VH-VL binders against Cytochrome b561 and DOMON domain-containing protein At2g04850. Designs and how they scored, part 23

Target 1, 131 residues: Cytochrome b561 and DOMON domain-containing protein At2g04850, of Arabidopsis thaliana (Mouse-ear cress) (q9sj74r43to173)
Amino acid sequence: QQASIAWTYHPHNATLDLCFFGTFISPSGWVGWGINPDSPAQMTGSRVLIAFPDPNSGQLILLPYVLDSSVKLQKGPLLSRPLDLVRLSSSSASLYGGKMATIRNGASVQIYASVKLSSNNTKIHHVWNRG
Key: E = the ipSAE of ESMFold2; O = the ipSAE of OpenDDE; V2 = 0.75 times the mean of E and O plus 0.25 times the DockQ between their complexes.

## First folded at step 12 (VH-VL; framework fv_enfortumab)

Design s3 (at its last look DockQ between E and O 0.06; V2 from the best seeds 0.00; counts 0 for: pae E 15.7 > 2, placed apart)
Fold by OpenDDE, look of step 12:
Structure s3 (fold): chain C 131 residues (1-131), chain A 120 residues (1-120), chain B 107 residues (1-107)
Amino acid sequence: as target 1 above (131 residues)
Amino acid sequence: EVQLVESGGGLVQPGGSLRLSCAASGFTFRDYSMNWVRQAPGKGLEWVSYISYSGSYTYYADSVKGRFTISRDNAKNSLSLQMNSLRDEDTAVYYCARGRYEGYDYFDYWGQGTTVTVSS
Amino acid sequence: DIQMTQSPSSVSASVGDRVTITCRASQDISDWLAWYQQKPGKAPKFLIYAASSLESGVPSRFSGSGSGTDFTLTISSLQPEDFATYYCQQADSFPITFGGGTKVEIK
C-alpha cells in the first residue's frame, strides 16, 4: 500500500536511474510519478509518468504528462496531454507477475525512469499520486 | 492565444529607479515560471531574472543582483521587475518570457519588450 | 557560469542554401539547449529545443542536433523569411546564458 523509490546516481554522466514502487487501488486506476521543478509537495506543475491500464486491452501503459491546474486527477485515464519529458532519457513500467498480469486493487507497479540532472545538481523534486 | 505585454520602460538617470510590468493572458499564468531577458542596443540576449510559478524561488544574473527584484501577482496575471540603482549598462529592451516546465527554463513565448534607457 | 560560444557570428547565404550554425557550451549541458530566431525590431521567437521541435509552427527545414557540448542548428533550404539572427541558450543551470548570436544575411 505504500510507495517507495530506489535510485542509482551516475556521477560520470549526471544520470539518475530511478525505480518507483507503487500500488494500484482500482482495476481502472492510475499510478503516477514525476518531477516538479518547484515543489516536491504538489503534483501541479509536474512532469509525470502515469501508469494505467489500456482501456481496450487492459495492459499496462505508461505515458508522460504535464500536470497543470487544468488537469483533474481522478480514477481512470487522466485528462491531460502527453508531453515528452526533456529530462527523462528513458522510462518503462511493469507489474509484478509479468507483462500479462492484470491490474487490480493492490497490484504492484514499478515505474522506471532515467533522469538527466543539471550540472552539479543532485537534487530533484519528485512527486507521486494514484487514483 | 498566449500574450505577454511589457510596460514601464522609459528614460531615467543613473542611480534612478524604474518598475517594469508584464501583463499575461491566454494561458494559466500561475502554472508557469516567468523570466526577464534584456537586450542592449545592437547586442545579444542576456537573461536577467527568473521567478517560479508560485513565486517561491527567484534567481538573478550577477549583473543585477541586489539591485533588481522580480515579483509576480498570479491573481492579476502580472509580472514585475523593480529596478533600482540603475546604471548605463542597464540600457536595453526588456522582455518578459514564459518559461517551460523544466527545472531551468527555456522560453517559449516572449513579449514585444519595453525600452529602458539610462542616461545622464 | 556556462559560456555559450556561437559560430559563425554572421553568415551570408542565398535562398535555397543549407545553413549550419554551431553552439558550443563550456561544459556538458546534456540536451538542454534551445534555439531562437530574432528579426530586426522584433522579439525573439522560440524555434527548437535540442533536437525536438516543440512548436507546431516551426518549419521542418529547421532542425537541431547535438548533445553534451556541441550543438547545431540547420536550415536545410534557406527561405526569404529565414534571414534573421539566431541564438542558442542553455537551460542546464542558472544563470541562464545565451550564445552571442549568428546573423544570417542575404548574400
Scores: ipSAE 0.061, ipTM 0.735, lowest interface PAE 5.2, mean pLDDT 87
Fold by ESMFold2, look of step 12:
Structure s3 (fold): chain C 131 residues (1-131), chain A 120 residues (1-120), chain B 107 residues (1-107)
Amino acid sequence: as target 1 above (131 residues)
Amino acid sequence: EVQLVESGGGLVQPGGSLRLSCAASGFTFRDYSMNWVRQAPGKGLEWVSYISYSGSYTYYADSVKGRFTISRDNAKNSLSLQMNSLRDEDTAVYYCARGRYEGYDYFDYWGQGTTVTVSS
Amino acid sequence: DIQMTQSPSSVSASVGDRVTITCRASQDISDWLAWYQQKPGKAPKFLIYAASSLESGVPSRFSGSGSGTDFTLTISSLQPEDFATYYCQQADSFPITFGGGTKVEIK
């Protein structure tokens, strides 16, 4: 299934604004997008935003993580140690379908983020997955 | 249904000011970048200004930079364009346009436009 | 600024004709290109994004192609409702710019 991303870089304040578009494959699933500033081939060290259902309410929530060697993306919510992104200025996620939208197979999700990068024009590598 | 409704156009003298508004409905306004695009009588389309979904970033065509100010109120689903120091060449229909995705400013929905006439 | 040059500026055509409109960017814009249709007195209608992707609800007789600097909009069999002015638009960088338009009119 396909995913897409849109972004704008703002050199004056070294900020990257982005929107990632993806889809869920189950009602208990997750959709994640992230960056690895150090390596495109590794999930370890990636700074990710994971959209998934709140275990208590079922509503869409979005949480940031730094993935390490003890954490792997699996089918189901990814819960890991707290964010260590270069700087996350803002983030949000939304489902297509408004108030009645639920997380289900084929549900579309947008993940928005604003990330401050280093002043040295940091090269970044994008990763994404779902389960 | 997505709706964009412009208002605030009219006749104004050179050097005058005018404020355009765009009321948005039928979609989650705060998730989309917004733009103003204008069209002078008998002419092509000219992009005027952009504002990011949060309002944190704005960009302007060189022809309006320093004279026009784009703004949005995400609580009221409203986009605005403050136009100062108006000139004859600012005469146009002004369209409110929704960016399809942040950073992909293809304009997937347009209002019907509001007419600004600048004349002595 | 990226200049977008459309040709022809107008074309006279009959119902059923194949119509081809070209758009040329002054620098490489990859596939960051859209096409719009505008009828007199109306707002533009979004047709194609990313050079070749058809927006939902747009008839399949419309197609787009190209990347880099050279782009084409094709109407495979012109219908009465297709008589309009067509604009290309680059979305690669600010300032956003449009082509000058191509008017498709009745022969």
Scores: ipSAE 0.006, ipTM 0.535, lowest interface PAE 15.7, mean pLDDT 79
ESMFold2 (binder alone), look of step 12: mean pLDDT 93; pTM 0.955

Design t1 (from q2 with heavy chain E102K; at its last look DockQ between E and O 0.48; V2 from the best seeds 0.00; counts 0 for: pae E 9.7 > 2)
Fold by ESMFold2, look of step 12:
Structure t1 (fold): chain C 131 residues (1-131), chain A 122 residues (1-122), chain B 107 residues (1-107)
Amino acid sequence: as target 1 above (131 residues)
Amino acid sequence: EVQLVESGGGLVQPGGSLRLSCAASGFTFRDYSMNWVRQAPGKGLEWVSYISYSGSYTYYADSVKGRFTISRDNAKNSLSLQMNSLRDEDTAVYYCARGFLKWMHEDYFDYWGQGTTVTVSS
Amino acid sequence: DIQMTQSPSSVSASVGDRVTITCRASQDISDWLAWYQQKPGKAPKFLIYKASRLESGVPSRFSGSGSGTDFTLTISSLQPEDFATYYCQQADSFPITFGGGTKVEIK
């Protein structure tokens, strides 16, 4: 329930700048935000940014995914060809409290993204989740 | 091996209807957008219609909007084009084409069927 | 709608010649452009995507370049199997549009 989003749309280049605000629910958990070009009811096909701790360093990392039922959170290639990432021009994530912050239950995370939208779409369905 | 096989073409009078089908195999059909592209005799390629991988979104060329309906059945790996109120200018070979990038709207077409011929004449 | 204008409409060339085909978009499409080859009686064959990236199995004599509104397909050394009509296609926005085609004839 404790999630929010702020955004600015730039019509001349069809670009959406956004910041998603969410919280972790465990020290080994994840927080994800994304858009679904087809349906808000399902996660499959969503273009998501997932924030989670690096298994080796514990540092917050943010990786882009195109979800299907088989995607696992890891450093690795997406299931789709790289061209679906052209719509994402920049992204980053940060914890409240900067470099000293740790991923834990209740830790706040900000996910920033800049996304180029399709010219014929009049609606954007966003999704988010955590675990 | 990716295969797309169109069927349902034929001769029809103006104002008539036809239903085209495209049977897909060799790939996970439900992950890809699908398109119909047509080619009139001696002419170039013309995009006709698009359907998203889930079937939730469709788009049509202005020349066919309101007359043609694209649909898909992801359980049967099939794509369809219902063509109503056919006109002489709809005469063409109709290809089904797969979107190259998974889960994309505007896309390229990496696999094409061999086409089915629709002839609209009095 | 984005109009795609190809030039020339046809070209006659000898085996070994360098052939250049151009495609102009009526609006900026960045690099969202593909090229297709079509032989008589056959469906189009996907050659190049993202303006310059060769699809797997396409011979290296094919290359693409350009961005924005002006794009080029080059065949560096024409082979007998390259006789065909070539089409560009924009993937920037609906409706999807193709160029009018360029017929390459081998003498």
Scores: ipSAE 0.007, ipTM 0.622, lowest interface PAE 9.7, mean pLDDT 80
Fold by OpenDDE, look of step 12:
Order: sequence, then structure tokens, then C-alpha cells
Structure t1 (fold): chain C 131 residues (1-131), chain A 122 residues (1-122), chain B 107 residues (1-107)
Amino acid sequence: as target 1 above (131 residues)
Amino acid sequence: EVQLVESGGGLVQPGGSLRLSCAASGFTFRDYSMNWVRQAPGKGLEWVSYISYSGSYTYYADSVKGRFTISRDNAKNSLSLQMNSLRDEDTAVYYCARGFLKWMHEDYFDYWGQGTTVTVSS
Amino acid sequence: DIQMTQSPSSVSASVGDRVTITCRASQDISDWLAWYQQKPGKAPKFLIYKASRLESGVPSRFSGSGSGTDFTLTISSLQPEDFATYYCQQADSFPITFGGGTKVEIK
């Protein structure tokens, strides 16, 4: 799968600025990026930002999730579980092509996030998936 | 309703050992980090140990490092603290505390047990 | 380790009073700070996280502010049930550390 990530770590305040680059595989699909503190390459248990079309407007939305054992990533809509992102200072998502771009197969999405890390934590287990 | 119930406290002599347990209910235990926090009589709170939701990561206060071992059994919804080489200064009420589950790695404590008392004395 | 210093260690106040408690970190912890309330013989209660965010169910008379090294817990109008000891806690890095506590007692 074609995906990439760029980041800048700021040692002075232990902040990680990142941009995840992903691609949708369907107009009603989703693209998710996040961090699993304990296990690499495991979506379950991860704290993720998921980009998907708003069911009402079709516009790209980005929502945070804790993917515990009760959350199953699938092509259908995910259950909305509001999450207060304590260590997330900012986040956003955009489609390549501008704000008015539509989600479709092959549509490129960028997920931006700024995360405050523990001062003594230099290992980050990035995870991502799409559907 | 989230519930944490500590047990295993008691009176031990210096150099002795004790194993504390915390029984969790009312939430998906395996999804949360857990902690031990203690409070000496008439004193403030002191963080003792942390264990991640899967048990893959553990952290200890310097005061207990090498002597205490935190562990969990997610199948039994239980948290444990094996305390060896106990010292007088380990005398305290020991609380198990659930890690605040939000984004990334959070080190807040949103729910606490009632505590179990450990007394180390000759 | 990050040292957390609370002041005052105790404060006498009356119902209806505005109470302010200060917490200072030995280094910049951004806004990774929590406040807890503890009553005698009871476990601590989670009040505030991320310096200023109230936990669900916490009365609005409680508020937190600050960032970096200096933080403040404010009770705008002290209620009878608010007499307790309050602790700050940094969540920036391990080892997790608490302030020494501030006892709010009745005047």
C-alpha cells in the first residue's frame, strides 16, 4: 500500500509534528493513522485519527478514536466515540486538490497532527490502515 | 460502574515480601494502563509503578525499582504488585489507579481503588 | 525527575470563599498537569487534566489554568464538600510526580 509520513520532532518541547499521506480506495472509505504505544503495526489498541466522508455532506472529516477491542475497522461507518485528545495539540486533514476535492478511489489525503510526547519517549509505533 | 478493589495489604517485617492485588470491573480492563500509587501515613501521593494496557511496558519509581514488580492478567481483570525487600518507608496505603484513556500515552489517573494498607515494621 | 511544588501547604477558608492553589514544576511540562481532590480516608478524585480541562462530573466552580511551570487551581466559591486536600500531578514524563498537597480546611 502506498503511504508515507513526514515528521519533525522538536526536542525543546517534545512535540512531534507529522503529516501522514494516504490514499482512499473508495468514495465511502476511510483512511486512518495513529499510534499504538505497545505494539507496532497493530490497529487494535491504537489511538488514531480517521479521515472519512461526512455522511451528511460528503466532506472530509477527521475524528479521533481509541481502537479498543470493541472497535472493528471495516468499510462501513465507524461508531462515533468522542475522544478528548489530551496529547494532541492540533490535527487536520485535507484532500489533495483542495478543500472542494471529492473523496474517491485514488484520492490522496493528508493527515496533519501535532502530538506532545513524553520527554523520555523517543519510540513511536506508527500505525495506519484504510478501507 | 468502574470499580477497583485492592487487597493483599498487611503487616510485614523489614526485608519481607508482600503481593498486592487489584480486581477491576465495570470496564474493559485490557484497554487501559494501570498504576500503583501509594500514600504514607499523613503524607502525600507517590506514584509507584505503571503498566501499559498489554503489559508490554512497565515503569517504576526509583524508590522501588529492583524491588517491586508490577504485572497484570487481562484474562482475570487483575493487577498485581509484588513487593520484595520491603523497607519501613514502604509503609503506606497502596492504591491501584486506572490510566486516563484518551490520545496517545496518558499518565493521568481517572479512577482509584479504596486502597490497601501495607505496614512494614520490626 | 520533575519536582512539583504546591503552595500553600494549607489554607483556611469559609464557604463561599475564592480559593487559589498554586503548583510549580521544576521544568517546563507544557500543560500536562492534573489536579486531584482527596478527602480523609478516601481515595483521590480526578478533577482536572491538561491543566484546565474539567473531568466529567466535576463542578464548574473548579477551574485550572497555567502552562509551562506555573499552574493554578481555583475554586470560585468554596462549598462544604470542597474541604479536602488537593494535589497536582505532572504527566509530562516518568517518573510521574505529585505536588506535596494543599489542605483546604474550614476557617
Scores: ipSAE 0.029, ipTM 0.711, lowest interface PAE 5.9, mean pLDDT 88
ESMFold2 (binder alone), look of step 12: mean pLDDT 94; pTM 0.959

Design t2 (from q2 with heavy chain E102T M104I H105E; at its last look DockQ between E and O 0.73; V2 from the best seeds 0.00; counts 0 for: pae E 8.8 > 2)
Fold by ESMFold2, look of step 12:
Structure t2 (fold): chain C 131 residues (1-131), chain A 122 residues (1-122), chain B 107 residues (1-107)
Amino acid sequence: as target 1 above (131 residues)
Amino acid sequence: EVQLVESGGGLVQPGGSLRLSCAASGFTFRDYSMNWVRQAPGKGLEWVSYISYSGSYTYYADSVKGRFTISRDNAKNSLSLQMNSLRDEDTAVYYCARGFLTWIEEDYFDYWGQGTTVTVSS
Amino acid sequence: DIQMTQSPSSVSASVGDRVTITCRASQDISDWLAWYQQKPGKAPKFLIYKASRLESGVPSRFSGSGSGTDFTLTISSLQPEDFATYYCQQADSFPITFGGGTKVEIK
């Protein structure tokens, strides 16, 4: 039920390395983690990484989005518009149980990211959700 | 079609005040950071100020800090720049510029208005 | 503050020529760089972001390259509508800064 994060900040290059731990609630669901550089109370404006099954293969995929007011998080396939990411250095996602693991209710996922923060802005707010 | 329309420019004496406005249409204004960028006659571009999509964060160039205030009204799709204690060097065309939607920082300017002219002289 | 130095300050070229404009940052900005085109009496137009990525609708004759401190904008075959001043802009940190501009003059 619970989600957790671990992080390390590297001041010399303003880089945040993190790992988010979450769980799926269905085989067609999604798990998302992200940050909102501005507003802690809203998903709109968040920069998110969404892990979900590829519609064709069922394999875990991870895609980056910026959520705007036209994006609604829905149970099942993600509805969002992809944007070219600025400042995301690397990202990946893994299921517990290796490459043979499948997405199902209770399946654990780890989302890894390395993010360069603005040199003038050190406040960030993290968000997560699933469906 | 994305449109940004600046207004409120004019002639002002040194030490005076002026309020610029930018009307936004053709996009969901509250999702984007906004900036003011100016260009003195015959000169290059100079960034002036930034405001985040919610209005919670603002940043200013050192040349205007303490004198200019950026604000936005997301209900009215408008951006404002209050300019106080104006100086001769503030004479420029002032552009309203939309921040590019990016991962964490919104520092590229993908749409610009036509600009409004501010002239500071006696 | 990050200083952005553009060169050349101006260039005269014929239609069909390859034109190269350079931009140098005073410190490492990774690839946080954009290019803009400005025609006389008009607002700047967004061309390239993240050093090398073309904004949608920008002609493929425009390209950008570079990382760290040295960046290049290239117009592979100059067209009459390309006469303009071009600016680079760093997006690494506040304050946001622009290069001094490069004026491209055609015939």
Scores: ipSAE 0.007, ipTM 0.610, lowest interface PAE 8.8, mean pLDDT 80
Fold by OpenDDE, look of step 12:
Structure t2 (fold): chain C 131 residues (1-131), chain A 122 residues (1-122), chain B 107 residues (1-107)
Amino acid sequence: as target 1 above (131 residues)
Amino acid sequence: EVQLVESGGGLVQPGGSLRLSCAASGFTFRDYSMNWVRQAPGKGLEWVSYISYSGSYTYYADSVKGRFTISRDNAKNSLSLQMNSLRDEDTAVYYCARGFLTWIEEDYFDYWGQGTTVTVSS
Amino acid sequence: DIQMTQSPSSVSASVGDRVTITCRASQDISDWLAWYQQKPGKAPKFLIYKASRLESGVPSRFSGSGSGTDFTLTISSLQPEDFATYYCQQADSFPITFGGGTKVEIK
């Protein structure tokens, strides 16, 4: 799978700015990027941003999730209770070609995120997947 | 209802050992980081140790490093604190506290047990 | 380590009073700050996180403010059940540290 990530870490405020580059494999698919605070290369337990088409409009939406052991990836809210995105300062997703681009197989997506890390955290376990 | 119940406290002589336990219920234990926080008599709160949800990461206060070991058994919904080489200054009520679930890093404590008392005295 | 200093150590107040408690961090912790309430013989109760976000179920008379190094917990109108000791806690980095506590007692 082709994916890449670019980031800038700001030591003065412990902020990680990143852009994840991925591609959809279907018009109804999803692309997700996140951080697993405990284990590398595992979606389960990760804090993720999932990009997928809005079921009503078809427009790209990006939603945050905590993929705990009870959560199965799906479109829409997954958590039974509100989750406070304490350390996610900002996030967005865009399709290459602009906001009017159509999600299809091969469509490029960029997921932007700004994450506030603990001041002494120097290791981040990035994870991503698509479907 | 989230419940945390500590046990294992007692009277021990300096240099002795004690193992505390925390039984968790009312939530998916394996999805949450856990902590021990203690409070000496008439004093404030002191964080003691942290363990990640899978147990892969542990952190300790300098005051207990090398003497205390935090562990968890997710299959049994239990948290433990093995305390060795106990000192008088370890005398305190020991609380287990659940990490507050956030998008990343759970460094707040949203639920606490009732505490178990550890007394180190000659 | 990040040192958290609370002031005052104790405050006498009456029901209906506005109570303000201050917490100062030894370094910039952004808004990684929580407040807890503890009553005698009881475990601490989670009140506020991220400096100003109220935990679910906490009365709106509680509020938090501040960023960087200076933080404030405010009880707009003290109620009988609010007499307790309050602690601030930094969540910026390990080791996690608490303030020394502020006892709110009856005048």
Scores: ipSAE 0.288, ipTM 0.831, lowest interface PAE 1.8, mean pLDDT 90
ESMFold2 (binder alone), look of step 12: mean pLDDT 93; pTM 0.954

Design t3 (from k3 with heavy chain S33W; at its last fold request DockQ between E and O 0.46; V2 from the best seeds 0.00; counts 0 for: pae E 8.0 > 2, grease 18.92 > 18.9)
Fold by ESMFold2, look of step 12:
Structure t3 (fold): chain C 131 residues (1-131), chain A 122 residues (1-122), chain B 107 residues (1-107)
Amino acid sequence: as target 1 above (131 residues)
Amino acid sequence: EVQLVESGGGLVQPGGSLRLSCAASGFTFRDYWMNWVRQAPGKGLEWVSYISYSGSYTYYADSVKGRFTISRDNAKNSLSLQMNSLRDEDTAVYYCARGFLEWSYEDYFDYWGQGTTVTVSS
Amino acid sequence: DIQMTQSPSSVSASVGDRVTITCRASQDISDWLAWYQQKPGKAPKFLIYAASSLESGVPSRFSGSGSGTDFTLTISSLQPEDFATYYCQQADSFPITFGGGTKVEIK
């Protein structure tokens, strides 16, 4: 349950920069963070960034998804529709611990993202999960 | 193949009511924000209303607030617009439009129906 | 309320011409702008989003540019199927608003 988020809003270019801090619960697990423009109680329509190990190399991978009604966040690489990246300006993920860091139970991960917002945005609901 | 088919247009007197419907197929309807956009004869496009995935959020153009109600039935893949207290200026072709998937919100319209005509006159 | 002003209202052009359509927002909308094409008797077709990103399947002769208040749609070499009315749309603030349209017609 050790998760947190830090953010900075840049009014000049309407950009939200954020960093989500989470932890893995297994060497083959995943950590995801995202937003849902409708409601935090539902995953359908969520825009998520999923950090997980490359099955072959163990290297940390971060991929963007838009979740649909047929996919669960809890399995391996999520099945999702193509994500429009124009609102997601940039993203990256890193493990705490430098070159020696490995994905394992308790390993800390940071997910960074920059997203463009419009003044139409009302309440932004963020979601996160891990498996 | 994404399809949006509007229905329920017609001739109505000022002060009257009309209910428009939009039948959706070829995509998972419940995953998309949906919109109504209208076009008066010989005029440009005017956004009317939108509704979120679950129906929890709705928004209306000032010209229709309090008179129009957008709703959706995700079990039937149907979008509706209840139009009350109709005025001459509501005469238009009404389009059902699908929101383009975006991280922040769904205010671009990537698929449109062919429209249904509403005429308000005595 | 953000007003979108398109110029010109119409343009007469020949096949092969370079056509430029402008759209001005009454306030800064960053890049929250889309372009649509509408042919007679048809619904609008989505062309460009985020000011400059082409929707899938849109010919590369279409391009968009601009940020802030001034935006352009350019057709680099007009084709017979490009005779239509073009609309810009801002998505920065409610209510969502469109420009008045620019009709591209045969000279």
Scores: ipSAE 0.021, ipTM 0.663, lowest interface PAE 7.4, mean pLDDT 81
Fold by OpenDDE, look of step 12:
Structure t3 (fold): chain C 131 residues (1-131), chain A 122 residues (1-122), chain B 107 residues (1-107)
Amino acid sequence: as target 1 above (131 residues)
Amino acid sequence: EVQLVESGGGLVQPGGSLRLSCAASGFTFRDYWMNWVRQAPGKGLEWVSYISYSGSYTYYADSVKGRFTISRDNAKNSLSLQMNSLRDEDTAVYYCARGFLEWSYEDYFDYWGQGTTVTVSS
Amino acid sequence: DIQMTQSPSSVSASVGDRVTITCRASQDISDWLAWYQQKPGKAPKFLIYAASSLESGVPSRFSGSGSGTDFTLTISSLQPEDFATYYCQQADSFPITFGGGTKVEIK
């Protein structure tokens, strides 16, 4: 599976702007990106943005999660426990092709995020997965 | 309900050792960073030590570095602080404090125990 | 280390008063600043981080502001239960450090 990320760090306000590029593998699937503040880096325990289709409308939604032991990433709808993460200043997701694009196998998704980092946070453990 | 209960405090002579414990309940302990913060009598708060989810990362205040060791047992929902070579200035109420979950690698403390008192005196 | 300086060390106020506590960092900490309330014989209680209350139980009369080096905690209308000592704390880098505290006393 192929994915990429682009980012810009702003030292003046310690903000990391990033764009994660992923691909769905099913119409009801999910794509997630985040950071794990612990080692080793894994999805479990990480702070993540999960992109998935709204079960009612099919439209792409993006929600932040802390993947604790109660969160199970599966092929299908996720338990909705959106968290208000203070240091996530902004986030959004879009499908390649615009708002009219549909989630399907091979559909490209872009996850945008702005994350504030502490001064000594020079290493970030990126994590991502899909289902 | 989040609950943190410290224990192990007591009277000890300078140069002595003491092991503090913090029993956590009401939340998934292994998912949280944990801290020790102390407060000398009539004084302010002083951060002592930090430990990450798995224990992979530990940090210490310079005042206790080399003498104190923080550890955790996630299976027992327990946080510990081994204090060696205790000094008079280590006399304080010791609180265990949970780190707030967010994107940050750094921490602040959303829940605190009621503390356990450590008195170092000859 | 980052030094946090609170002012005033103590303030006498009456119920209904507007109370402002200042915290100054020795270097730029962006908005990595939290506030705590501590009552005598009790553990500290988290109030605000990043100029926003993250606790549902924190009354709206508490508000934080500031960035960089200068921060303020404001109690818009002091209530009887607000008499306590307040601490600021920087979370920008280790070692984590607290301000010296501000005791809000009854006038």
Scores: ipSAE 0.618, ipTM 0.889, lowest interface PAE 1.1, mean pLDDT 91
ESMFold2 (binder alone), look of step 12: mean pLDDT 92; pTM 0.940
ESMFold2, fold request of step 13: ipSAE 0.007, 0.013, 0.012; ipTM 0.592, 0.618, 0.605
ESMFold2 (binder alone), fold request of step 13: mean pLDDT 92, 92, 91; pTM 0.941, 0.940, 0.937
OpenDDE, fold request of step 13: ipSAE 0.000, 0.018, 0.035; ipTM 0.622, 0.656, 0.708

